# Miniprotein binders against Mucin-6 (MUC6), part 4

Target 1, 185 residues: Mucin-6 (MUC6), of Homo sapiens (Human) (q6w4x9r395to579)
Amino acid sequence: GHCSLEGGSFVTTFDARPYRFHGTCTYILLQSPQLPEDGALMAVYDKSGVSHSETSLVAVVYLSRQDKIVISQDEVVTNNGEAKWLPYKTRNITVFRQTSTHLQMATSFGLELVVQLRPIFQAYVTVGPQFRGQTRGLCGNFNGDTTDDFTTSMGIAEGTASLFVDSWRAGNCPAALERETDPCS
Key: E = the ipSAE of ESMFold2; O = the ipSAE of OpenDDE; V2 = 0.75 times the mean of E and O plus 0.25 times the DockQ between their complexes.

## First folded at step 3 (miniprotein)

Design X5d (from X5 with A11L W14I R18F L64A Y68R F71V; at its last look DockQ between E and O 0.03; V2 from the best seeds 0.00; counts 0 for: pae E 17.3 > 1.5, pTM E .539 < .8, placed apart)
Fold by OpenDDE base, look of step 4:
Parts: structure tokens; C-alpha cells; sequence
Structure X5d (fold): chain B 185 residues (1-185), chain A 81 residues (1-81)
């Protein structure tokens, strides 16, 4: 399954459902029992302009009981608040520079993350087949059905992105704005 | 599981490649040395895991290769210092 965060406010789920939202919070992208140590992948969005529609991804965070790995738009990689030199390896995670513009987080448990640093900070999440039907968050549930991707943290299927996205907030932030638009349009 | 161990081996392989590249570029030797030591520790942990799994031949061979490469890299780094 492939989930993408592109163009500052566009998301394509594991099931290939595209949607757009504007928020300035940290959101859970991926939770799954397949992630060890209560692991979760999160996305940090912030204002990128003056209007409410000017929001962008500014960091990606992998959080577990052992690690808090942050990849930020300024190319700083931290774990538990400490800056780390690349390549950086934990027990089962390796972060390294893939190209001049891309960082990669590789894991031993079927999660891969590619982060494009420039010109736009974007993220690409790949999970193995073992994750099918066992994912939750902004990236959806990876069950091959796009119609139920907007399932909230409480297990309720929403018809629009706003309530869906808000349900996956990791903190107390303002409500997200939605636009059901194809990222390619 | 064997699959998990295989993935870990792959990660270590990637790390070794990057460390080798950094070494060639004459990066911070002290940091590199530290990273190599951590790598070697990880390899030892994998070795233990493989033993627990009964030492599947395919993975054992892969791990052995990593060990050889890691040791070689360590030696090269020492020579560059």
C-alpha cells in the first residue's frame, strides 16, 4: 500500500483515494498493530501563508515507546529531541539520505517512508501486505475499498474529509477545512 | 521471525553502504567509528536471533556476509585515521 502527502494539502490513501484538507495540527497518518512498540506515523501541518487555505506539511514523525523520530522540512532529523547525523540507525529503523532531495526511513517491520525535501516537503508511505485491513489514520484502512477510507478514530465512516481528518488529530487544534479535490486536477 | 531478521539484515546492509561512502569522503572519523561499533553490535544481536531461530542457512549466509563487510569497513576506517 502506498499513501502520499503531496502539494502541501493533498493526501492519497493506501486505497488510492485522493482528498484535500487544510489544517494546522499533528495528525495520525498510520496506526496499526503491525507497528511494533505502539508505533504510529504522524504528519505535522502548519500555516504556509496568510490565508486559511495556505497550509503545508512541515514534518513527519514516527512515534513509538522507544523512538520519536522527526523529519522536518529544514532537513533536521531528530530522535527524542536530539539531532542525529545521517545515516542514523535504531534497533529496527534506519534514516538515510536517498538523494539530494529525498530522505528515506527504512524499517524492519514493513514500513517505508520517503520524504521529499524540495521543492515541496512531501511524504510517501509504503506498507507491506501484512498491513492490509489493519491500518487506520489519514492514510486509510488499506482494504481495497475507497468508500470507507474516511473512517474516524471512533470507527465511524464519514462522507467528507473534515470530520475524518479532525478525528485523527494528535492534539487540540483548530478544525480542519476540507476540499474534495483530485490532487491531479 | 525469519522474515523480520531478513529485513533487519537488509537495513544493516544499507547502513553499511552509506557508512562506506562516508568513509570514502573522509567524513568525521570519530563519528564513523562510533557508528560502525553500533553496527557491529546490531550484527551480534542478529546473530543471536538467528541462533534462536535455528540458524536458517540462507539468513546465516547473509549475516556472515554483512559481518565480513562490516569488519572490512572498520579496518578501512582505522587505516584512514
Amino acid sequence: as target 1 above (185 residues)
Amino acid sequence: SPETVEREIKLLAILIEFLAERARKLGDPEELKKEIEELLKAVEELKEKLEELGNPESLERKLAELIRIAVKLRKELEELE
Scores: ipSAE 0.015, ipTM 0.257, lowest interface PAE 7.2, mean pLDDT 86
Fold by ESMFold2-Fast, scan of step 3:
Structure X5d (fold): chain B 185 residues (1-185), chain A 81 residues (1-81)
Amino acid sequence: as target 1 above (185 residues)
Amino acid sequence: SPETVEREIKLLAILIEFLAERARKLGDPEELKKEIEELLKAVEELKEKLEELGNPESLERKLAELIRIAVKLRKELEELE
């Protein structure tokens, strides 16, 4: 499955449901028992443009018990707070420059992340078939049905993006004001 | 540079928030304590870089807040028997 974070504040879930939100927090993008060592992929959003309601992706974080890999829009890659020169390899993860404008994080456990650095910071998440029906977070539940893609961290299916997105905040941040622009059907 | 240090402080703040969330979800306290200690080492390195920059007041305040949050989380984990 494929999930994308594009155009500053647009998300398309693994089940291909598009939505938009306006938030300035760290959000859980993907949690799954298929990720080793309590792994999770997270997305950091901050204010963008002159409007206080306009937000954009500024960093992607992969966090586990062993690794805290941060890829920022400024092309800085850190692991456990230390800057790394690419290509950077751990036992299960390799981060490298795929093109002059794209970085890739490849893993041994079925997760792949591609980050576009320029002209606009964007992220693309690919997961293998073992993740089907076993994902949680902003990328949805990957069960082949878009009607429950807004399942909150408490397991409740919501009809709006705002309660869904707020449930996946990974910090003590203001509640996001959401606008769903593309309903599932 | 000051901008690089500020960016690093912000990224560590994000990592601390996620460690706190993992602690709330009953993650292993011993493993989480080890990770917070590793993060505190990164904080000490930023403190040294900040001193080399002459301790800009805004960055010093942000780093102090980061340390406060990290120490609070470590204390909470230590109180889990």
Scores: ipSAE 0.000, ipTM 0.131, lowest interface PAE 16.8, mean pLDDT 70
Fold by ESMFold2, look of step 4:
Structure X5d (fold): chain B 185 residues (1-185), chain A 81 residues (1-81)
Amino acid sequence: as target 1 above (185 residues)
Amino acid sequence: SPETVEREIKLLAILIEFLAERARKLGDPEELKKEIEELLKAVEELKEKLEELGNPESLERKLAELIRIAVKLRKELEELE
């Protein structure tokens, strides 16, 4: 299964359903019982500066009871707030520089993350077949059916991406403390 | 801002420490040389930002120490060749 986070907040689910959203928050990208120690993959979005409504990916976070691995658009990798050099290894996770523009997080539990750092910060999530039907979040439920990929955190299938995405908000939202104004040229 | 520059200096210091450890344990100096060159470029960018702030004494001292450490590490990796 493949899920992608591209460009102007475009997402393609594990079941190949494309959608776009306009949000500035941390969102649950993937949850599954296949991830050890209550692991989750999260995506952080912020305003892109292109227009008042445009947002883009600024970081990807893997969170479990033991780790908070952050891969950010400024090319810094941290675990639990401490910067780490690459290759960075835990018992089950290896983060390394795949190419001059791409980082990869490989795991022993069937999750792979490839992050494109430049020219545009993008992420590509791959999960093994054991995840089929056992995922939740922005990447969908991986059941081979696109009609229910917009399943909310409460288990409700929604018809719109906006309601689906909002249900998966997690953590602090950087724009929550700022009032929006109409920009002038 | 001076807070931003101070945070970046601390981050670069952490990265230099881990770079030194990886060089000694991994034994692949060519990968580390590339990372050191990128780190030195980041240090030069911080120097420019510090000049925009008027070169505050405390931040200049911290940056000078960071430069000293980075240059020392680069020299040590060249000696491993």
Scores: ipSAE 0.000, ipTM 0.089, lowest interface PAE 17.3, mean pLDDT 72
ESMFold2 (binder alone), look of step 4: mean pLDDT 78; pTM 0.694

Design X5e (from X5 with R7E E8R A11L W14R R18Y E60R R61E L64A I67L Y68F F71L)
Fold by ESMFold2-Fast, scan of step 3:
Structure X5e (fold): chain B 185 residues (1-185), chain A 81 residues (1-81)
Amino acid sequence: as target 1 above (185 residues)
Amino acid sequence: SPETVEERIKLLARLIEYLAERARKLGDPEELKKEIEELLKAVEELKEKLEELGNPESLREKLAELLFIALKLRKELEELE
């Protein structure tokens, strides 16, 4: 199954349902019992002042009990807060430069991530057949039916993307969402 | 084979031209316009690498990725119409 995060604010689920994303937070893209060590794939969106959308993808995060791998639009790859030179290998994960504009994260557990760095930061998620019907998050449930792709973190199928997206917030929104007060007010 | 890779690159180029025309009908949303421009750049790079490197096996995965992107963008554009 394939899921994509494209053009700053567009998402297409594993069941091929497209929608637009207008939030500024860290969101869960993919949770599954098939991911080891309570693993989850997450996307960080921030405010965009240059595009038609108000938000754009700025980083993709793979988080487990052992690893926090962050791939950012600045072409920096970190694990557990430390910058890593590519190719970077752990026991189950390899991050490497696939082309001059693309990084790939390959895993031993059926998850593959490709990120386009330039000129627009974009992400492509591929999962093996063992994930069918066993995924949760912004990428949908991978059950072959697009009508329930907006299933919230509470298990409720929504008719609109807004409530669906908000339900998958990871709770660590950028400080930019806090109101900035004018120094003279 | 090189022939199948070359034919698929030509198909991708035609798909991107189709997407650009449909995006114009929608008033050229900036994100869609940028996506289409990047697909065009990437397919031109593939054509250049095919000519220079003579290694079609190394280009198949990249070509499949770009076809996937173009087809998903086509679906998004159809839903906006």
Scores: ipSAE 0.000, ipTM 0.070, lowest interface PAE 24.8, mean pLDDT 71

Design X6
Fold by ESMFold2-Fast, scan of step 3:
Structure X6 (fold): chain B 185 residues (1-185), chain A 81 residues (1-81)
Amino acid sequence: as target 1 above (185 residues)
Amino acid sequence: SPETVEKRIKFLAYIIELLAREARKLGDPEELKKEIEELLKAVEELKEKLEELGNPESLKRELRELLWIAAELERELEELE
């Protein structure tokens, strides 16, 4: 299965359901018991640099009990707060420059992430068949049915993207992101 | 996708070059040299099969296995350092 985060704030789930949202938080993109060490993939969104009314992807995070790998739009890769030079390898994860404009995170557990750095920061998630029906988060549940792709963190299928997305917030959204940067004065 | 698999093959070639360079610094241990040569052969075979058969998941998995073997060789080189 394939899930994409494109064009700033457009998402296509593993079951190919497209949606768009506006948000300035960290969101759980993918959780699964198939991920080792309580692993999760997360997406960080912030106000767009191009339009004050839009939001865009600014970083992707892989978090587990052992690692916090952050790949950001400024082309910095960190693990547990320390900057890493590519290729960066752990036992089960390798992060490397696939092309001049793309980074890839390859894993031994059936998860692959490709991020486009330029001209627009975008992310592409691929999971193996072992993840079928065993995923949660913004990328959906990968069960072959788009009707329940908006299943919230509480296990409830919603009819709208906004309630679905809000249920997958992770961590504290910065209060400062809600404050107006004075766009009209 | 086929493009992603091709880029992984290029990455394997890149890491094999790095491992070969590092092995030369450490006196080119025979076992590591043989493993690097086998990885190069596997990459060549995978490129040929990918072009012929399209994009089967089994070939993607085999390429991922080669990535882990390459990473393991790098770890062994670090231990020898």
Scores: ipSAE 0.000, ipTM 0.084, lowest interface PAE 23.7, mean pLDDT 70

Design X6b (from X6 with F11L L18F R64L W68Y)
Fold by ESMFold2-Fast, scan of step 3:
Structure X6b (fold): chain B 185 residues (1-185), chain A 81 residues (1-81)
Amino acid sequence: as target 1 above (185 residues)
Amino acid sequence: SPETVEKRIKLLAYIIEFLAREARKLGDPEELKKEIEELLKAVEELKEKLEELGNPESLKRELLELLYIAAELERELEELE
């Protein structure tokens, strides 16, 4: 199954439903019991610059009980807050430069992430067949039916993307981000 | 800044390519049409910003090509509805 985050604000789910993403927080892309140690893939969005109406992807995060791997548009890769040179390998995850403009995160558990760094930061998520019907988040439920791809974190199928997207907010919103960057907070 | 405007034009170019691809699949034309309308509004904001920067020729040409593609896509969607 393939899920893509393209053009800064567009998402195509595992069931091939396209929609426009509009937000400025950290959002859950993918949660699944198939991901080890309570793993989740997340996307960080921020304002794209000139207009308040546009947002863009600025980082992708893989979070588990052991690891917090952050891949940012600035080509910086960190794990648990420490910068890593590529290729970077853990027991189950390898992050490496696939091309001069693309980084890849390969895993042993059927998840693959490719990140385009230039000219625009974009992400492509691939999952194996074991994930079918076992996913939650912005990438959809991977059940072969696009009509319920806007299933919220509460398990309700919505007709619009806005409520769906808001339900998968994981934090790092403007107010929380400003508090986190304050060294006295 | 000029760099910010340039990056945003590139972003819009990729969004238009994505929408053109989706239109060929004959997806939900009403949803795609609304997205195109939002993109056209964003393009108008960029035009104002380019005027403030003295209309750099290269950025203006890229923006005009983007507008042409968006207008063609809107026409195609109207024909399908």
Scores: ipSAE 0.000, ipTM 0.077, lowest interface PAE 23.5, mean pLDDT 68

Design X6c (from X6 with F11L Y14W I15L L67F W68L; at its last look DockQ between E and O 0.01; V2 from the best seeds 0.00; counts 0 for: pae E 12.5 > 1.5, pTM E .506 < .8, other shape alone 8.903 > 2.5, unsure alone 64.232 < 70, placed apart)
Fold by ESMFold2-Fast, scan of step 3:
Structure X6c (fold): chain B 185 residues (1-185), chain A 81 residues (1-81)
Amino acid sequence: as target 1 above (185 residues)
Amino acid sequence: SPETVEKRIKLLAWLIELLAREARKLGDPEELKKEIEELLKAVEELKEKLEELGNPESLKRELRELFLIAAELERELEELE
């Protein structure tokens, strides 16, 4: 299955449901028991940066118990905060330059990520058939039914994208926490 | 880290939801009840870890909601027995 993050803020799920959102946070794209070491794929969004959107993808993160691989729009690749020269290899993951404008993260566990660096930072996620019905996050549940692709982190199927997207924030949003807590009241 | 704790909370939420969806298919509520008890222990351990981090309100609320969902599922399984 294929999930895409394009044009700054457009998403197409593994079951091919398209939606758009505007947000400035780190969001969980994909969680699955098929990912080793409690792995998860995440996307970082910030405001401005594209002509067609007020928010844009600025980095993609693969986080597990042992690794925090960050691929940013500045072409910097880090693992656990340390910059890495490409190609960068671990036992199960290889990050390399696929073309002059694209980086690829290939894995041994059925996940592949391609990021477009120019003209607009975009990401493409591919998962093998073993992930069918076993994914959660912004990329949907990969069960062949688009009607429940907006399943929140609490297991509730929403009809609209806004509550769905909000439920997949990864707690590291000082701006969102400041907005939720009114310091003036 | 707070990021790691939140990731684990969301993973536990997903596991609880899977158990809820499979409740009718398993045909063995005793086995399922044992799995839920283990998940409730994991939730309690994360609550203790959140206390060490100063109890961030957003994460504390998510954990409480997970606990309520797990408790509701346990109640439904008791009714199936």
Scores: ipSAE 0.000, ipTM 0.098, lowest interface PAE 20.5, mean pLDDT 69
Fold by OpenDDE base, look of step 4:
Structure X6c (fold): chain B 185 residues (1-185), chain A 81 residues (1-81)
Amino acid sequence: as target 1 above (185 residues)
Amino acid sequence: SPETVEKRIKLLAWLIELLAREARKLGDPEELKKEIEELLKAVEELKEKLEELGNPESLKRELRELFLIAAELERELEELE
């Protein structure tokens, strides 16, 4: 499964459902029992301009009981708040520079993350087949059905992205906005 | 399933149409218009591929690519606003 966060406000789920939102919060991208140590992948969005529509991804966070790995737009990689030099390796996670513009987080448990640093901070999430049907968050549920990708954290299927996205906030933040109503709503 | 892929294609097509409408409202540059048209054509081709081959994974990849292009177009439109 491939999930992408692109163009500042666009998301493509594992099931290849495209949607957009404008929010300035930390959101859960991926939760799964397949992630060890209660692991979760999260995305941090912030304002990139003055208007509500000017939002962008500014960091990606992998959080578990043991690690808090942050890859930020300024190319700083931290774990548990400490800056780390690349390549950085934990027990089952390796963060390294893939190219001059791309960082990669490789894992031993079927999660891969590629982060494009410039010109736009973007993220690409890949999960193995063992994750099928066992994911939740902004990246969807990876079950091959796009119609239920907007399932909230409470298990409610939403027709629009805003409520779906808001349900996956990791903190108290302003409500997400969407530009247009999803045609599937 | 092919049906699921079809739905995704429809969604992408909708997005592209939305961008096209916005572009028209702004008196879109010829280049942007051209890109939108090309993207629409690509969507149609993808639909045809779906009908012919029915390879969901391959189509999924193509859809993502098309979406990326659409996203770029959206950014361009926003810059014009």
Scores: ipSAE 0.000, ipTM 0.219, lowest interface PAE 10.9, mean pLDDT 83
Fold by ESMFold2, look of step 4:
Structure X6c (fold): chain B 185 residues (1-185), chain A 81 residues (1-81)
Amino acid sequence: as target 1 above (185 residues)
Amino acid sequence: SPETVEKRIKLLAWLIELLAREARKLGDPEELKKEIEELLKAVEELKEKLEELGNPESLKRELRELFLIAAELERELEELE
């Protein structure tokens, strides 16, 4: 199965359903019991132009109980925020520079990620057949039926990409988040 | 080196965003505590590097972000107690 994150926040699901959204947050791209150690693949979007409707992919993150791999235009990051030289290897994951413009994360558990760094930051997710019917997130559920690919994190099928995408937010949005301060009485 | 500090601060901000996601997964709290402690260590190392550079005005925003990151990590660590 193939899922792509292209251009101006365009996504094509594992079931080949295309959609677009505008968002400046971290979203769950793929969750599955086939990913070891409670793994998840996430996508980070941010403002890319002068208007808030111009958003683009700025990073892809693989997170599990054992691995924290951030792939951005700048660096690959692992535990404790330390930047790593490529190739970066764990026992079941290798991140390497495939070409002058592409990075690849190859795994032993059937997930492959290719990231295009230039001219536009884009990502291509490939999963093996064992993932069929067992995925959740922005890449859909990989069941061959495009009508339920917009299933939210609560299991509700939505008719619009906006509601579907919003349900898969994984963290705080980049919008200004005021911290509540309780002043001394 | 100032450019290196800026990049690390951006990476830490992204890691903290992801850490909030881990808390929602109802994973092992002791693993999450360990991760927070490692991030606090990285934040302290970056604070030391900024001090070594003399806390340059060009990194003022980054220093503010480090203080906020440390405060958030401390709060999360206390909640895991």
Scores: ipSAE 0.000, ipTM 0.272, lowest interface PAE 12.5, mean pLDDT 71
ESMFold2 (binder alone), look of step 4: mean pLDDT 64; pTM 0.479

Design X6d (from X6 with F11V Y14R L18A R64F W68I A71L)
Fold by ESMFold2-Fast, scan of step 3:
Structure X6d (fold): chain B 185 residues (1-185), chain A 81 residues (1-81)
Amino acid sequence: as target 1 above (185 residues)
Amino acid sequence: SPETVEKRIKVLARIIEALAREARKLGDPEELKKEIEELLKAVEELKEKLEELGNPESLKRELFELLIIALELERELEELE
C-alpha cells in the first residue's frame, strides 16, 4: 500500500482516500504491530508560507525504542538528536540520497519512505502486504475500504477529516522539532 | 461522472499552463497568486469528487500532477515576495 503527503497539506491514505487538513502539530502517520520496537512514523506540520494552505509538512520522523530518525525539509537527517552524513545505515534502516532532490529510508521490515526535498517537501510511504488491516494513523487502516479511513485513535469512524486528524496528534503541539538557525544566512 | 471530472482536470491543466507562462514574465505576483489560490481550491474539490468515484488511478494521478504544479508555482511566487 501507498500513502502520500503531497503539496504541503494534502494526504492520500493507503486505501486511496484523499483529504486535506489544517494543523500545526506532530501527528501519528503510521502505527502498526508490524513495526519493530514499538515503532511509529510521524509527520510534523507547521505554518506554511503558501497562503492557500495554512499548514505544510516540514519533517518526517521514525520513532522506536532505539531510534528517532528525523528527515527535515532543510535536508538535515538526525538520529537521536545528532546530525548524520548520508548514506546512514543502522542494522534495519538505511537512509540515502536516491536522487539530487529525493531521500529514501529503506527498512528490513516492509516500510519504505521517500521524501522529495525540492521544490516542495513531500513524503511517500510504502508498506508491504503484511501491514494490511494492521495500520493506524493519518495514513488510514489499510483494510481496502475507504469509508472507515477516518478512524480515530479511539476506534471511531468519522465523516470528517478534522476530527480524525485531531485524534492522531502526538503530545508535541505545536513545537516538536528544534531547527538549527544559521546566523550567517 | 468520470467523464465530467476528466474534462475539469483538462481545463485546470490549461489554466495552470497559462499561469506558469505569466509567472515567467514576472507579472503582478499578487494577481497571479490569487488565481492560483482559486485553482488550488478547485483541485481540492475535484479531489473530493474523485473519492466518490473510487479514485480511478489515471484521473487521480493527473489531478495530483496538476496539484503539485500549482503548489510549486504558488510557492515560487511567495518566495519572490
Scores: ipSAE 0.000, ipTM 0.064, lowest interface PAE 23.9, mean pLDDT 70

Design X6e (from X6 with F11L Y14F I15L L18A R21E E22R R64Y W68R A71L E74R R75E; at its last look DockQ between E and O 0.02; V2 from the best seeds 0.00; counts 0 for: pae E 9.6 > 1.5, pTM E .553 < .8, placed apart)
Fold by OpenDDE base, look of step 4:
Structure X6e (fold): chain B 185 residues (1-185), chain A 81 residues (1-81)
Amino acid sequence: as target 1 above (185 residues)
Amino acid sequence: SPETVEKRIKLLAFLIEALAERARKLGDPEELKKEIEELLKAVEELKEKLEELGNPESLKRELYELLRIALELREELEELE
């Protein structure tokens, strides 16, 4: 399964459902029992301009009982608040520079994260087949059905992205805004 | 190592596919064009690495296929401008 966070406000789920939102919070991208030690992948969005529609991804966070790995738009990688030099390896996670513009977080448990640093800070999440039907968050449930991807943290299927996205907030933040997709922008 | 190159090729494949999908459904041509250019640079870098590794045929073929797809995508994006 492949999930992408692109263009500052676009998300494509594991089931290939595209949607757009504007929010300035930390959101859960991926939770799964397949992630060890209560692991979760999270995305941090912030304002990138003056308008409500000017929001962008600014960091990706992998959080578990043992690690808090943050990859930020300024190319700083931290674990539990400490800056780490690349390549950085923990017990089951390796963060390294894939290209001049891409960082990668590789794991031993079927999760891969690629972060594009330039020209736009973007993230790409890949999970193995063992994750099928066992994921939740902004990346969806990876069950091959796009119609139920907007399932909230409470297990309720929503028809709109805003309520879906808001349910996956990791903090007390303002509500996300929905915006229609504009292929010209 | 060949394994590293293979991994990078797979990454590029994913990225190209993602960009293609965005281009079709959601994409900003200008942004997508910039991204595809970065991918093309990465492809070239991998090409050089393959040459250093003796240019294994299987990886070369896959890389060239990605290059083809990326170039086609660039052309499509240019048409949208």
Scores: ipSAE 0.008, ipTM 0.262, lowest interface PAE 9.3, mean pLDDT 85
Fold by ESMFold2-Fast, scan of step 3:
Structure X6e (fold): chain B 185 residues (1-185), chain A 81 residues (1-81)
Amino acid sequence: as target 1 above (185 residues)
Amino acid sequence: SPETVEKRIKLLAFLIEALAERARKLGDPEELKKEIEELLKAVEELKEKLEELGNPESLKRELYELLRIALELREELEELE
């Protein structure tokens, strides 16, 4: 299945349900028992305007017990707070430059992430068939039924995107943390 | 290797299809035009790699089909004033 984050504020779920939202925090894109070590994929949104949207994607984060890989629109890749030069390889994850404007995170566990850096920062998530019916987050539940694609973090299926999106806000927000630690020279 | 080229062709197919979907949603035509140009450049680079591999027929047909789709999309975007 494919899930996309495009044009600043558009999302298309694994079951091909499109929706739009505006937000300025970190959101859970994908959680699944198929991801090792409690892995999760997250998206960071901010007021970094793109045509047709008030907020836009500024970073994608893969978080597990071992790794916190951040890919930002500034073309910086970090793991656990340390900048990494590409290609960057761990046992199960490789981050590399696929084209002059695209980075790819390839994994051994059926998750692929492609990030477009220019002219608009965008992300594309691909998961193997083993993820079917076993995903949750902004990318939906991948069960072949779009009527429950807006299932909140509390397990309630909503008819509209607003409550769904708000339920997937992460508890710690990088944008909020960054503003709190104001540099005082 | 042939496997690496095949994976890159499949990635480009996905990216071109994703861009076509954005075009159907009436995204920013100027930004979409920049994206299609980058994808066309990537297709051209893969054509060179395929030639180095002796042009395996199946991979050549897949790549040339993607080139056709990408060129049609570029032409469609050009018609949007």
Scores: ipSAE 0.000, ipTM 0.302, lowest interface PAE 11.1, mean pLDDT 74
Fold by ESMFold2, look of step 4:
Structure X6e (fold): chain B 185 residues (1-185), chain A 81 residues (1-81)
Amino acid sequence: as target 1 above (185 residues)
Amino acid sequence: SPETVEKRIKLLAFLIEALAERARKLGDPEELKKEIEELLKAVEELKEKLEELGNPESLKRELYELLRIALELREELEELE
């Protein structure tokens, strides 16, 4: 299964459902019992500086009881905030430069992350078939049915992206920002 | 260089924020306290490097804010026991 986070704050779920949102928060992209040590993949969005309401992806975070990996536009950071030279390898995770503009995080537990650093920060998440029906978060539930991909953190299927995305905010983000961008434009 | 230290401070801030949010939703407070202690050690290392660079005022302010946030999180985690 494939989930993408692309420019303009576009997301496409594991079941190929596209949507767009604007927010300045950390969001849960993917939770699953298939990720060891209570692992989760998170996305950090911040203002792009283009307009008052427009936001863009600025970092991807993998966090478990064993690993803390932050991939941002400028560098990869692990536990204790120390920048690491690539390739970076643990027993289960390898982070390496795939091309001059792309980094890859490969794992032994079926998660793969490819991050485009330039010209804009984008991320591509791939999970193996063992994850089918076993995922939660902004990337959807991977059950082959796009009608329930907007399932909230409380297990409620919503018809709109905004309610779904808001439910996956990780923590006390600022109150809703005034939206100045027409969602259709 | 000062630019390298600034980048590391910003990345630590992202990591601490992500850890704090995970702790509120998913984590065991005792394990997360151990992780916060490691992050506090990294902040101290950056403080030492910043002193070697002459303590630029803007970077000093950012590092002290990060330290304050990390210490507050540690206190909150200890109270959840």
Scores: ipSAE 0.010, ipTM 0.401, lowest interface PAE 9.6, mean pLDDT 74
ESMFold2 (binder alone), look of step 4: mean pLDDT 79; pTM 0.726

